# Designs tried in a protein design chat: VH-VL binders against c1abc3. Part 3

Target 1, 185 residues: c1abc3
Amino acid sequence: MAAGVQGESVARNYAEALLVLARKADDAEGWGALLRQVADAINNDVNLSRFLESPRIAAEQKSVVLSKALGDKVPHLFLRFLQQLVKNRRQMLIPAIATEYETLRDAASGIVHARVTVARETGDEEAKMIAERLSKATGKTVVPHFAVDPSILGGVVVRVGDTVMDGSLRRKLGMLRRRMGGTRA

## First folded at step 8 (VH-VL)

Design q1
Fold by ESMFold2, fold request of step 9:
Order: structure tokens, then C-alpha cells, then sequence
Structure q1 (fold): chain C 185 residues (1-185), chain A 122 residues (1-122), chain B 108 residues (1-108)
């Protein structure tokens, strides 16, 4: 069960911050695995979940328990990140943060494939411009796959093969279609 | 200007406790974690642990777990490190040091206290 | 625990010479978490190099840091009298945070 829209936004912000730290540690994969393990522990251990959720237990006490349980087993800044979540009362978002982290990690690491259908053959210069626009829209290196379909009315149809997109991607793709003379720009 | 000013030298007997203070000035005390390190005579540095002055949260080096307690008093911007059941090999200079910006992903100890000599002798 | 082994333990050189100080980690350490401190007798340590290769504010450009993985180096291209001190590497990657044993750079 995913968190609500506001919870997903908060969880994504924390996931982005953690991914920055993990990349500086040169271990985005390892930190992701640790985060998933903590998330799974919260989901599968009712006593842990109850302890972390309880408003009657001080954040300091929860933080000390995390330190004793994890301190020599995880990267130091990963522990500090969990302690920051506890301080901010966000520790129950850890499962959502793990999901967002995995999504961001996959998107940043994977090749973004875009299916680009055009009405007529595209020259090398125009193809390069389309790839550059798509790369800007996705924030990643885009591998476009061009196909010609004369039946489309004077324009271009773009489909992004990656199912994970940020909220601005649809707008940027819509503007690209209008610039190319697309049917529903 | 950031300053960390530590309490004066202490002489203790084996089995006693010592509490070293570190008074911070020139910055918002609760915004930066504080570390403690040990340097035995003629030896290198050994990390003891850290405290978040805002929450009181601590992380300790396991070698000192059970004998070290780190606290703070935010009203006077002062951190404390207490070491109990003192032994002769606890004779050392003890330093406090401020953590740098956590979110930079490159934390280091940017400001240090002058050190406090603790001597444990019978 | 990540053990940082510095070599040599003592380095005796004259002003004007080049110094090379080694720090070897028992496990890989991100360069973002590898730092160097300088300490003179009777004084607290001072941050010197952070992020393996970045000089702290006010540190002369004759000091340079390099390395990655398990092997890190502090180089002083041309020693000045004020450079004779003990240098410690430190890792911030895993608890416990650890320092090397130090390299004492002394006048020959």
C-alpha cells in the first residue's frame, strides 16, 4: 500500500536526499538494499513497528535503539539518515522511501527508451534535436527509436518506454509535440 | 568565530569517573553534532562517539560502550563526555570536535577544542 | 572496523624536499569520506584535506591529496618549516570512525 499523494512527495524528497548521499559513498545499490531491509523489518515485525510508531516513546530513545542495533553494521551516514527520520517523525515512511529510492535508482541507472514515430524521414540534425529535447525532459540520456508512419497527420508521436516519470515530463513532451506540429500538442 | 573551549586537566584514581566539558560559541550549538576523541600520550586519535545537541541522540564506539555517557546542556551551549570505571590506559588528552554539514555528504571535524588532559594514576 | 594504516611512521626530511605520506584502508572507502588532519605538538588537530583531494580553507597549494578505494596519498611538493607536524588520515564511512596512526614529518 502506497502512501497518499503528500506522503509520496515527502517520501520522494527523502529518497532523493539519500540517493545523493549514497552516490557520494559510491554505493547506491548497497544503500538501497539496506533501506529495503529496514523497510521489510518494519512491515514484518509488529513489535518493531509498534515501537517506532508510538508517540509515548521519545525520539531520542528510538534513535539510541537504532544506534545500538545498526551502528557497526551499516554506513555511518545511513544510520544518521535514519536518526534524522526519527527526529522528524518520518520513520514510518521508510517503506515508502524505499520504494521511491528504488524507482529513482532504476530511472537514473537504466536506459530511457523513447519510441518516436514521425510522418516522414527525419534528417540527422532533427533526430539529434529530438534526442536532446527528450534527454532534457527526462534528465537522462535518451535512446530514441525512430519509425516512419505516413498516416499520422503532420507531426510526431513520442512514447517513453520507462514507466517511471516525474510530474513535469508530460508537459515537456506535450510542448515538444506542439513544436513539431503534433496532433494533440 | 567558532570556538570550542574545554574544561581543565583532571587527575583521577582508577575506578573513578571523569566528566569533561566542551563549551561552544560562535554558532548555533544545536545545529551540528559534536564528536569526542581520545589521544593517549604519544599515540594517535581514537573516536569515542558523537551526540546530537538538539535531540540528545548518541552513537558510541563499541569499545567505549557501557563506560561512556555523552550529554549536553543547550541552555549554556555545552557538551559533556563522562568516562566511568577509569583505568590507567584511559590516561589521554580528550578532544571535542564539531561535525560539519551532514547533508553535504562529506562530513569532517571542522573545529576542535583545545583538549583536556585526564591522568589516571594510583 | 576499517583500519587505516599510515606509512611511514616517521618521515625525516629537510625543507625544500618533497614528502609523500601514505594511508591504506583495510576496506574500500569512498574518497568523499577520507580526510587528512595536521597536528602540531601541544595543539589540537586541524582539518587539512577533505574529500581525499580538496584543501581546507587557507591550506597552501603545495599540499595535494589523491587516491581512491583503499590507497590514499598526501603529497607536499616543497616542504616549508611550518609543515613539520604529524598528519592523520580519517575515514567517516563506517562506525566506528577511525584515524590512521599518523605520520610524523620531522626535520632531518
Amino acid sequence: as target 1 above (185 residues)
Amino acid sequence: QVQLVQSGAEVKKPGASVKVSCKASGYTFTSYWMHWAKQAPGQGLEWIGEIDPSSGSTNYNQKFEGRVTMTRDTSISTAYMELSRLRSDDTAVYYCARDSDFWSGEPYFDYWGQGTLVTVSS
Amino acid sequence: QIVLTQSPGTLSLSPGERATLSCRASQSVSSSYLHWYQQKPGQAPRLWIYDASSRATGIPDRFSGSGSGTDFTLTISRLEPEDFATYYCQQYGRSPLTFGQGTKLEIK
Scores: ipSAE 0.780, ipTM 0.905, lowest interface PAE 0.9, mean pLDDT 85
Fold by ESMFold2, fold request of step 9:
Structure q1 (fold): chain C 185 residues (1-185), chain A 122 residues (1-122), chain B 108 residues (1-108)
Amino acid sequence: as target 1 above (185 residues)
Amino acid sequence: QVQLVQSGAEVKKPGASVKVSCKASGYTFTSYWMHWAKQAPGQGLEWIGEIDPSSGSTNYNQKFEGRVTMTRDTSISTAYMELSRLRSDDTAVYYCARDSDFWSGEPYFDYWGQGTLVTVSS
Amino acid sequence: QIVLTQSPGTLSLSPGERATLSCRASQSVSSSYLHWYQQKPGQAPRLWIYDASSRATGIPDRFSGSGSGTDFTLTISRLEPEDFATYYCQQYGRSPLTFGQGTKLEIK
């Protein structure tokens, strides 16, 4: 389950720390992929999730299991990082930490993720054009995630990180909507 | 001053176990992981494993898995390494060594104990 | 595991000479995880160089470390009598943590 605001702040702090370690290892991409794999394992293996969540299992035993499962398969400091999370009772934040790590990595690379809500499903060419227009408007590489909500009264609703309802972005998308969408002027 | 003082030399028979201690002083014992290494006579160093004195969490070299147990007593700032089912090729000097700051991203063994000779002979 | 191969096994030199000690890793190691230790007979190892090139506290500037990837060196520009010892490289990148077999630097 996604963490609340407090959990997201904690998750971001851990993600920032991990990114520092990963950069010293010259492998920010590889450590991110490893973190995502661990996060996915937690989300997809009910026995692993139950084991890691259980307050009846000592942190030391959880740590030993991680060591045996991952010890020779991951960088040593990556394992130590996971063991630190278990010690601090933050191991269930690993999916949130992975998301924050990816966001931090993408921000440094000029990549941002946008939630794009449309009234009806977009074709592949329209989706590509929206992504290109958003990228031009933001000055960053935008990876759009489309959702369909027929209840909106036409048009497009875009959320880019903390920048929603931005006037310049909304105006540039308004021009695109007028050209391509059903509410053209 | 940081100091790691190990227990004295031991003579054991094959099949027995040995428990070596490493008493820390001059720093906060629970803030740094502790490593153990083996040096057989005339040979180089071999990592056995490590323990977090705060949580008791351990990582072992697979070569020693099943025979090694690392523990600690935080009330006396002492780490322990127990090696069971001893063989003659376990004859070696055993060292404890303090890990440097984990969050620096450049960990190394900054302080070492004086070593404990364990002799396994029948 | 990552195997560290040091060469030469023994290096016989006189005080005043330049020494070069090699450490080759079986796979790439970040320089942040490659360290050197000095050990004299009957003594524990002592941290000498960390991060491939950074001298530990109190280590004279005649010692320098360099290298990246799989090839690392420790250089002593002008040997002093106290420098004759065995030097080990160590990697901290992958479990198990490993040491090289050592280079014994001995007086000619």
Scores: ipSAE 0.796, ipTM 0.911, lowest interface PAE 0.8, mean pLDDT 86

## First folded at step 9 (VH-VL)

Design s3
Fold by ESMFold2, look of step 10:
Structure s3 (fold): chain C 185 residues (1-185), chain A 122 residues (1-122), chain B 108 residues (1-108)
Amino acid sequence: as target 1 above (185 residues)
Amino acid sequence: QVQLVQSGAEVKKPGASVKVSCKASGYTFTDYWMHWAKQAPGQGLEWIGEIDPSSGSTNYNQKFQGRVTMTRDTSISTAYMELSRLRSDDTAVYYCARDSEFWTGEPYFDYWGQGTLVTVSS
Amino acid sequence: QIVLTQSPGTLSLSPGERATLSCRASQSVSSSYLHWYQQKPGQAPRLWIYDASSRATGIPDRFSGSGSGTDFTLTISRLEPEDFATYYCQQYGRSPLTFGQGTKLEIK
């Protein structure tokens, strides 16, 4: 069922494994928040990033620092998961793993990200209406990401996952295009 | 078939150190973390900490931080726990215990050593 | 740290009776991280129940575990002579890992 390039496949595999652990803990949301906090710390603290990336620092030393910093503040198996990443030299993937974890959680809860291309910029209320109609059409909660491309000549192009061509989405999208193109703006 | 065999009983004076060994057999030593626990006479169990035999990484109960050192020798499949600056309330049976499979998300201590009595007295 | 309080401390019963052993946690513990061990004098503990309710290999079905959140129970439906021992609950959710102080099940 996995279809991916090497780097994204590795991060997704770790995210899937973490989600299993988090569900056993009855806290998939909380573990996701913890992982995002660690990822943000790596992205925003140059000294932490350099420490974790440095080949001059043994993996065991990195693991001990994680244990002392986090040991009593996080679930025990969350700490063990981070220590496993350090052991496998994958700790620099933590931001990518966090992103994959969030995507997996969103997909499992019926949340889908959509790329929505419009001919002209949409206001907040139009964007909300588009999101609500896409959600109704797909039966999922759609998080839209808008881009403007005037070359589509007043239409709306929606990409959800691999394809726009859901039959019911296509029908409802046709109605929305009519509203955007002539009836309402 | 999995077996954890600990070193023999020890008598120590206050202020000394003790190093207990736990030899594993019947499985791949480096695939499972090893825990150590203390049981004072007539008392319950207290977790001391754990070690990953493959990497040497450790996590300690903060109560023992600074007095405990866990190590291993992978060539002889043996884990060690050293407790320093001994005092009379360190008199206890010390157990090693193997962690179960981590990736199931429901680990437990599946195999235990026979225990090592450490007596601290003057 | 998560404190596990077992009650009663000592439970005196006869063979054939039903035993109910309680373990209360100071904070919520996932059932996946709540385990029970049996220990007889002069022996190491043995895994008895894991995941709050799953029996370890070879454990008789007269033993059952239940509970969630902060309240967990080990029940022995009909005591056999071999069941008289001390039982410990353990949580694996937060460092430090902790055990309850034990319930000694003794023959009356």
Scores: ipSAE 0.823, ipTM 0.925, lowest interface PAE 0.7, mean pLDDT 86
Fold by OpenDDE, look of step 10:
Structure s3 (fold): chain C 185 residues (1-185), chain A 122 residues (1-122), chain B 108 residues (1-108)
Amino acid sequence: as target 1 above (185 residues)
Amino acid sequence: QVQLVQSGAEVKKPGASVKVSCKASGYTFTDYWMHWAKQAPGQGLEWIGEIDPSSGSTNYNQKFQGRVTMTRDTSISTAYMELSRLRSDDTAVYYCARDSEFWTGEPYFDYWGQGTLVTVSS
Amino acid sequence: QIVLTQSPGTLSLSPGERATLSCRASQSVSSSYLHWYQQKPGQAPRLWIYDASSRATGIPDRFSGSGSGTDFTLTISRLEPEDFATYYCQQYGRSPLTFGQGTKLEIK
């Protein structure tokens, strides 16, 4: 589920908090991986998603399920963190929190995550080339996350944080139309 | 000042249940998790579980799973630990202990109750 | 579970001497999650050292904690009569939370 702008802000705050705890544990990478696993489970398991999303199920019950499922399999404070999300009815933000956590964690290591929109599915070689080009351009290690949007017609749209680089064919054509006296698309 | 005051000593028969209370004062009861620990005579400390008073969420030591129930009454800032199907090896002093602030990443038991002796004898 | 083994079980010393208490973990524990408690007979435990090396409020500077990974130490530089008690280490990293079996510091 895509979190709105407000949701993203909240997710980032939780990610920051978790990162503090994870660093105290000297295992930011391990905690991030666990969080991603939980996020993936939510995204891929319809029953889990429905369970966590259901307002008919009390937070306490959800917390108990988490306790039984994760228990001693995760760091104690990691479990606490998830239970806090449930308490605050923010459990559905876990995927967003996972993304923000990775962003924050990697930023400290000179790794930047980029959303890359393409018109068609990219192959492994093309993806690699894009990653390398972005890394060279930014001077950082860029991890691309691809999305397909045929409406851009071609080229790429790259988002890094609040910065958008639109190299799409749609944009180019729009500029040409404007130069030719056409309506703004 | 933070204080945790526990209920008095209990004597129970095997198979019975015991419910120990821990009344908190001097701080916001719902802001801190509460722990329970067991200490058999002349032995060390054993963690039983914890409860979030704000939500009622609990985490139990598997050793006590199925026999322990932790609850709270926020209106009187009191935490409860109930242990069922008592046996002789449950004879011990039971402590409640306040958890430190979670978000600071400094988790420890900063305040303790005075302890409650539970004796299980036939 | 993480097992904490303290040594020695009993330590007999005289006032003025140096005491060294050991706590060994069965697996690595973050220093932020390793704590020490003092307990005297008939009393509840009391937080003594937190984060492996930080003294709790009111704890004298003759007490110090150190260590990382699996090996932690509580040191009393010069014993005072009031220091004779049982000391427990605790880990807060993994459930279930666990304590060492304790070291009893007794007067010789």
Scores: ipSAE 0.877, ipTM 0.962, lowest interface PAE 0.5, mean pLDDT 92

## First folded at step 10 (VH-VL)

Design v5
Fold by OpenDDE, look of step 10:
Structure v5 (fold): chain C 185 residues (1-185), chain A 122 residues (1-122), chain B 108 residues (1-108)
Amino acid sequence: as target 1 above (185 residues)
Amino acid sequence: QVQLVQSGAEVKKPGASVKVSCKASGYTFTSYWMHWAKQAPGQGLEWIGEIDPSSGSTNYNKKFQGRVTMTRDTSISTAYMELSRLRSDDTAVYYCARDSEFWTGEPYFDYWGQGTLVTVSS
Amino acid sequence: QIVLTQSPGTLSLSPGERATLSCRASQSVSSSYLHWYQQKPGQAPRLWIYDASSRATGIPDRFSGSGSGTDFTLTISRLEPEDFATYYCQQYGRSPLTFGQGTKLEIK
């Protein structure tokens, strides 16, 4: 579920808080991985998502389930963090929090996440080339996240934070059309 | 001033249950997790579990899982620990202890109750 | 669970001497999650050192904590009569939270 803009801001705040705890534990990477696993479970397990989303189930009950499921398998404060989300009815933001956490964590390490839209599915080699080119261009290590949108016709659209680089064929064609139409006026 | 005042000593038979109370004062009861610890005579400390008074969320030591129940009454700022199916090795002093603030990442027991002696004897 | 082993079990010293207490963890523990408590007979434990090296409020500067990873130490530079007690280390990193078995510091 795509968290609205407000949801994203909330998610980021929680991610920041978790990162502080994780850093104190000297295991920001491990905590991030755990968070991603929980996020994936929510996204892929319909029963889990329904359980967590259900307003009929008390927060306390959800918290107990988390305790039983994760218990001694995760850092103590990590579990408590999830329970706090449940308490605040923010448990469905966990996927968004996971994404924001990774963004924050990696930013500290000079890693940048980029959304890359392509017209067709890319192979592993092409994906690698794109990542390398973006890394070279930015001076940072870029981790691309690919999305397929045939409507761009070709090329790539890259989003890094609030910056969009549109190198799509659609844009190029649009520019050409405008240039041709402008000569008639 | 932060204070945790526990209920008085208990004497129980094997198989019975005991419920110890911990009344908190001097701070916002619902803002801090509460822990319980066990100390057998002449021995060290053992963590039993914790409760979030604001939500009722609990985390138990597996060793006590199924026999321990932690609850709270926010109206009187009191935490409870109930231990069932008592046996002789449950004879100990039980402590409640306040957890430090969660979000600041200071996870320690900063205040303790005076302890409650529970004696289990036939 | 993380097992904390304290040594020695009993330490007999005289006032004015230096005391060194050890706490060893079965696995790595963040210094932020390692704490020490003091307990006197008939009393509840009291927070003494937190985050491996930070003194709790009111704790004299003759007390110091150090260590990282699996090895932690509590040091008393010059023992005072009131320092004779049992000291416990605690980890807060993994469930269940655990304590060391304690070091009893007694007067020689």
Scores: ipSAE 0.877, ipTM 0.963, lowest interface PAE 0.5, mean pLDDT 92
Fold by ESMFold2, look of step 10:
Structure v5 (fold): chain C 185 residues (1-185), chain A 122 residues (1-122), chain B 108 residues (1-108)
Amino acid sequence: as target 1 above (185 residues)
Amino acid sequence: QVQLVQSGAEVKKPGASVKVSCKASGYTFTSYWMHWAKQAPGQGLEWIGEIDPSSGSTNYNKKFQGRVTMTRDTSISTAYMELSRLRSDDTAVYYCARDSEFWTGEPYFDYWGQGTLVTVSS
Amino acid sequence: QIVLTQSPGTLSLSPGERATLSCRASQSVSSSYLHWYQQKPGQAPRLWIYDASSRATGIPDRFSGSGSGTDFTLTISRLEPEDFATYYCQQYGRSPLTFGQGTKLEIK
């Protein structure tokens, strides 16, 4: 289940809560890895996905299955967190929660993700140049995620976190825009 | 004032079952998980499991899995622990204990019942 | 299962003395999940120290907890008569939740 605007907000709230728990456990990275494993299991196991989605199975029954499968394999509060998601009928958001958790964890470690929209596909060398430029501009390690939108016609749109960086970033990217081509306004 | 009041002492034969109650007062019963612990005579404490009174969800110590059933009745703010196929080493005091707030990330057992002595003898 | 081993099993001291109670875990436990309870004969346990070092409400400042990883201690700087009881450490990090076997602090 893909996150919309409302689902992204809910997923972020749960990810923030889980990160608090994981920091109390002094294992934010380990809990993130566990969450990603659960998310991958949901995405890759049709029977698990159908079981978790089914409205015919009570939340209590789903919770018992999680307890039996994971109880001695994961931190106790991690299990309790999953059981809370099932209680609130949010267990299908686990993949989105994992993504938000990773973003929050990376931000605390000086790593930020940027959505970079370009008019034409970016080669590997240009991608590295953009990442390095964005890292200098933000003072953090930037992991870019490129998308192609031909309609921007030679522009570059950069989005870091929930905000769009405009104006001054456009000046810093001016040289890159010339190399990427396109029609200017 | 938070209070957990347990049912009275029980004497049972081997192979029987016992159901201990824990009546909560002074707080919203469904907002906190409830734990159960065993203390054999002259011994330390052993965790049996826990229940979420709002949903009925449970987590059991695998040592007791298959013999323990935890339930609740939210209309009377009461948790129950049933232990089946009793044997002599089940003779113990059984406690209910309230879990503290989960989201702080440092939960503990903040309030305890007075204990229920269960004696298993032939 | 995380085994908590408390030492000594019994500690005989007089009022006014310092007591040090040890709790060792078979694997690392976050301090946030390591708690201490006091129990007197015929009574239920009572939360004493939580989060390894935080005193529960009403617990005198002569009690202090410390430690991390696998080694935790409860220290009583000057014993009072009411302090003679059994003390249990408990971990909340992994299922099953476990208690140490207890240290009985008794009057000499």
Scores: ipSAE 0.838, ipTM 0.932, lowest interface PAE 0.7, mean pLDDT 87

## First folded at step 12 (VH-VL)

Design c1
Fold by OpenDDE, look of step 12:
Structure c1 (fold): chain C 185 residues (1-185), chain A 122 residues (1-122), chain B 108 residues (1-108)
Amino acid sequence: as target 1 above (185 residues)
Amino acid sequence: QVQLVQSGAEVKKPGASVKVSCKASGYTFTSYWMHWAKQAPGQGLEWIGAIDPSSGSTNYNKKFQGRVTMTRDTSISTAYMELSRLRSDDTAVYYCARDSEFWTGEPYFDYWGQGTLVTVSS
Amino acid sequence: QIVLTQSPGTLSLSPGERATLSCRASQSVSSSYLHWYQQKPGQAPRLWIYDASSRATGIPDRFSGSGSGTDFTLTISRLEPEDFATYYCQQYGRSPLTFGQGTKLEIK
């Protein structure tokens, strides 16, 4: 479930808080992995998702279940963090929080995630080339996430945060048409 | 000043239950987690579990899971620990302790109750 | 669970001497989650050192904590009569929270 803009902001705040805790524990990567596992469980386990989403189940009960499931498997403060989410009725933001956490963590490590839209599915080699080019261009390690959109006709559209770089053929053709005084076909 | 006052000593038979209280004062009861610890005679400390007084959420040591129940009454700022199916090795002093995290941002036990002796004997 | 092993079990010293207490963890513990408590007979434990090296309020500067990873130490530079007690280390990093078995500091 995609969190709206507001949800994303909230998720980011929680992610920041968690990252602070994780850093204090000197295990930002480990905590991130745990969070991802929980997120994946929520996304992939319908029963878990329904359980956590159900307004009929008290937050206390949800917290107890989390404690039973994770108590001896995760850092104590990590569990408390999750329980706080439940208390605040924001447990369904866990997947979004996981994503934001990874983004924040990686950014601190000089890793940038980019959404790359291509007109056709790319092979591994092409994907690698794109990643390398983006990394060189930004001076950071770029991890591309690919999406296919045939409507761009060719080229690539890259989104990094709020910045969009549109190198698509669709855009180029549109520009040419405008320069030539032609109507949008 | 912060104070945790526990209920008096208890003598119980095996198989019975005991409920120990911890009355908090001098701070906002619902803002701090409350922990419980066990100390058998002449032995060290063992963590039993914790409760969030604001929500009633609990975290238990698996060793006590199924026999321990932590509750609270926010109206009187009192935390409770109930231990059921008592056995001889449950004989110990039980402590409540406040979690400092809310105030300090650091998680440790900054205040302790005076302890409650629970004796389990036939 | 994380097992904390304290050594020695009993430490017999005289006032004025230096005391060194060890706490070893079965796995790495962040210094932020390693604490020490003092307990005297018939009394509740009292927070003594937190975050491995920070003295609790009112704790004399003759007490110091150090360490990281799996090895932590509480040091008393010069023992005073009131320092003779049992000291416990504790980890707050992973459930269940655990304590060391304690080091009893007794007067020689």
Scores: ipSAE 0.000, ipTM 0.535, lowest interface PAE 12.6, mean pLDDT 88
Fold by ESMFold2, look of step 18:
Structure c1 (fold): chain C 185 residues (1-185), chain A 122 residues (1-122), chain B 108 residues (1-108)
Amino acid sequence: as target 1 above (185 residues)
Amino acid sequence: QVQLVQSGAEVKKPGASVKVSCKASGYTFTSYWMHWAKQAPGQGLEWIGAIDPSSGSTNYNKKFQGRVTMTRDTSISTAYMELSRLRSDDTAVYYCARDSEFWTGEPYFDYWGQGTLVTVSS
Amino acid sequence: QIVLTQSPGTLSLSPGERATLSCRASQSVSSSYLHWYQQKPGQAPRLWIYDASSRATGIPDRFSGSGSGTDFTLTISRLEPEDFATYYCQQYGRSPLTFGQGTKLEIK
């Protein structure tokens, strides 16, 4: 879901709470997978999305349907978490909550996702080398997501979260820029 | 001083229904889920289901699905469990029990009603 | 559903003895969701141990809980007369919530 800044803050708060519950269950990975499955169902099933969003259907009715469908298939507190979202009219934030949960889980595990903009497409081995250099520079395991933008004139722009590390990491990636044929004239 | 007071004992015939009440006091009724459990004579405890008093949301044990209905009246802080199409093996003491707060992440049943004996006579 | 099997079904012991009550789950249960209740005849159950090992308010330190995964234990280091009751373990991890069948601790 495309939520504003307030929606992202709300989603993060729910994700933090769910991660606490999942860690007490000793299953942060499994609860994350369940949350992603629910989020994907909402995004991909128009009938489910319409049902959950409809103001004409009482929150109690939506909650009963969730209990009947999921009750013996998911952890009990996971079901109650979904029912709490329905009670609070926040069930349409589930996709955003899933994204925030994954970010929080990965950060605690030393994994970060980085947007890496390059001037030319990179091969698989070059991508792996970039990930390794970024990981060494950040002290975390970096999963890069590459985009190509020729307008950066052979440079590299790296964003980790909201932080742009254009200066220091660009210089460390300079050998790859030269290999890609990037040139300043 | 939390207290759960249940309705009195009932004698029912097979095929009838029974509705047990659980009146809460000493806390904010709508802040805690209420559970119901069955204990047949000389037997252990069996979970029937739970209700969120604030929303009316329910979770039922599939074993009782189709025969149990849980409701509440927030104006008098009272939860209800109705069991229909009674049989002889429904003879039991029925308990209500309060759940802990959801967001603590450490849920347990901290207060129980005194129990309601339901006898199904053949 | 997660089946909780308690053993033994009945323990006959004297005051002053050590009691060990076992609860085995059919699949793994987080310690945070494994609880113990005490019940005396004609009374409702009472929360006794939560999170596998934490004593409820007012519970004497002669009671201790332990275990993880599928195997959990309630130990009473030195039995007092008031400790003779039935003890139930309970899991809150997956619906339906389930109790063990109970261990009755009785005076020999």
Scores: ipSAE 0.669, ipTM 0.874, lowest interface PAE 1.6, mean pLDDT 86

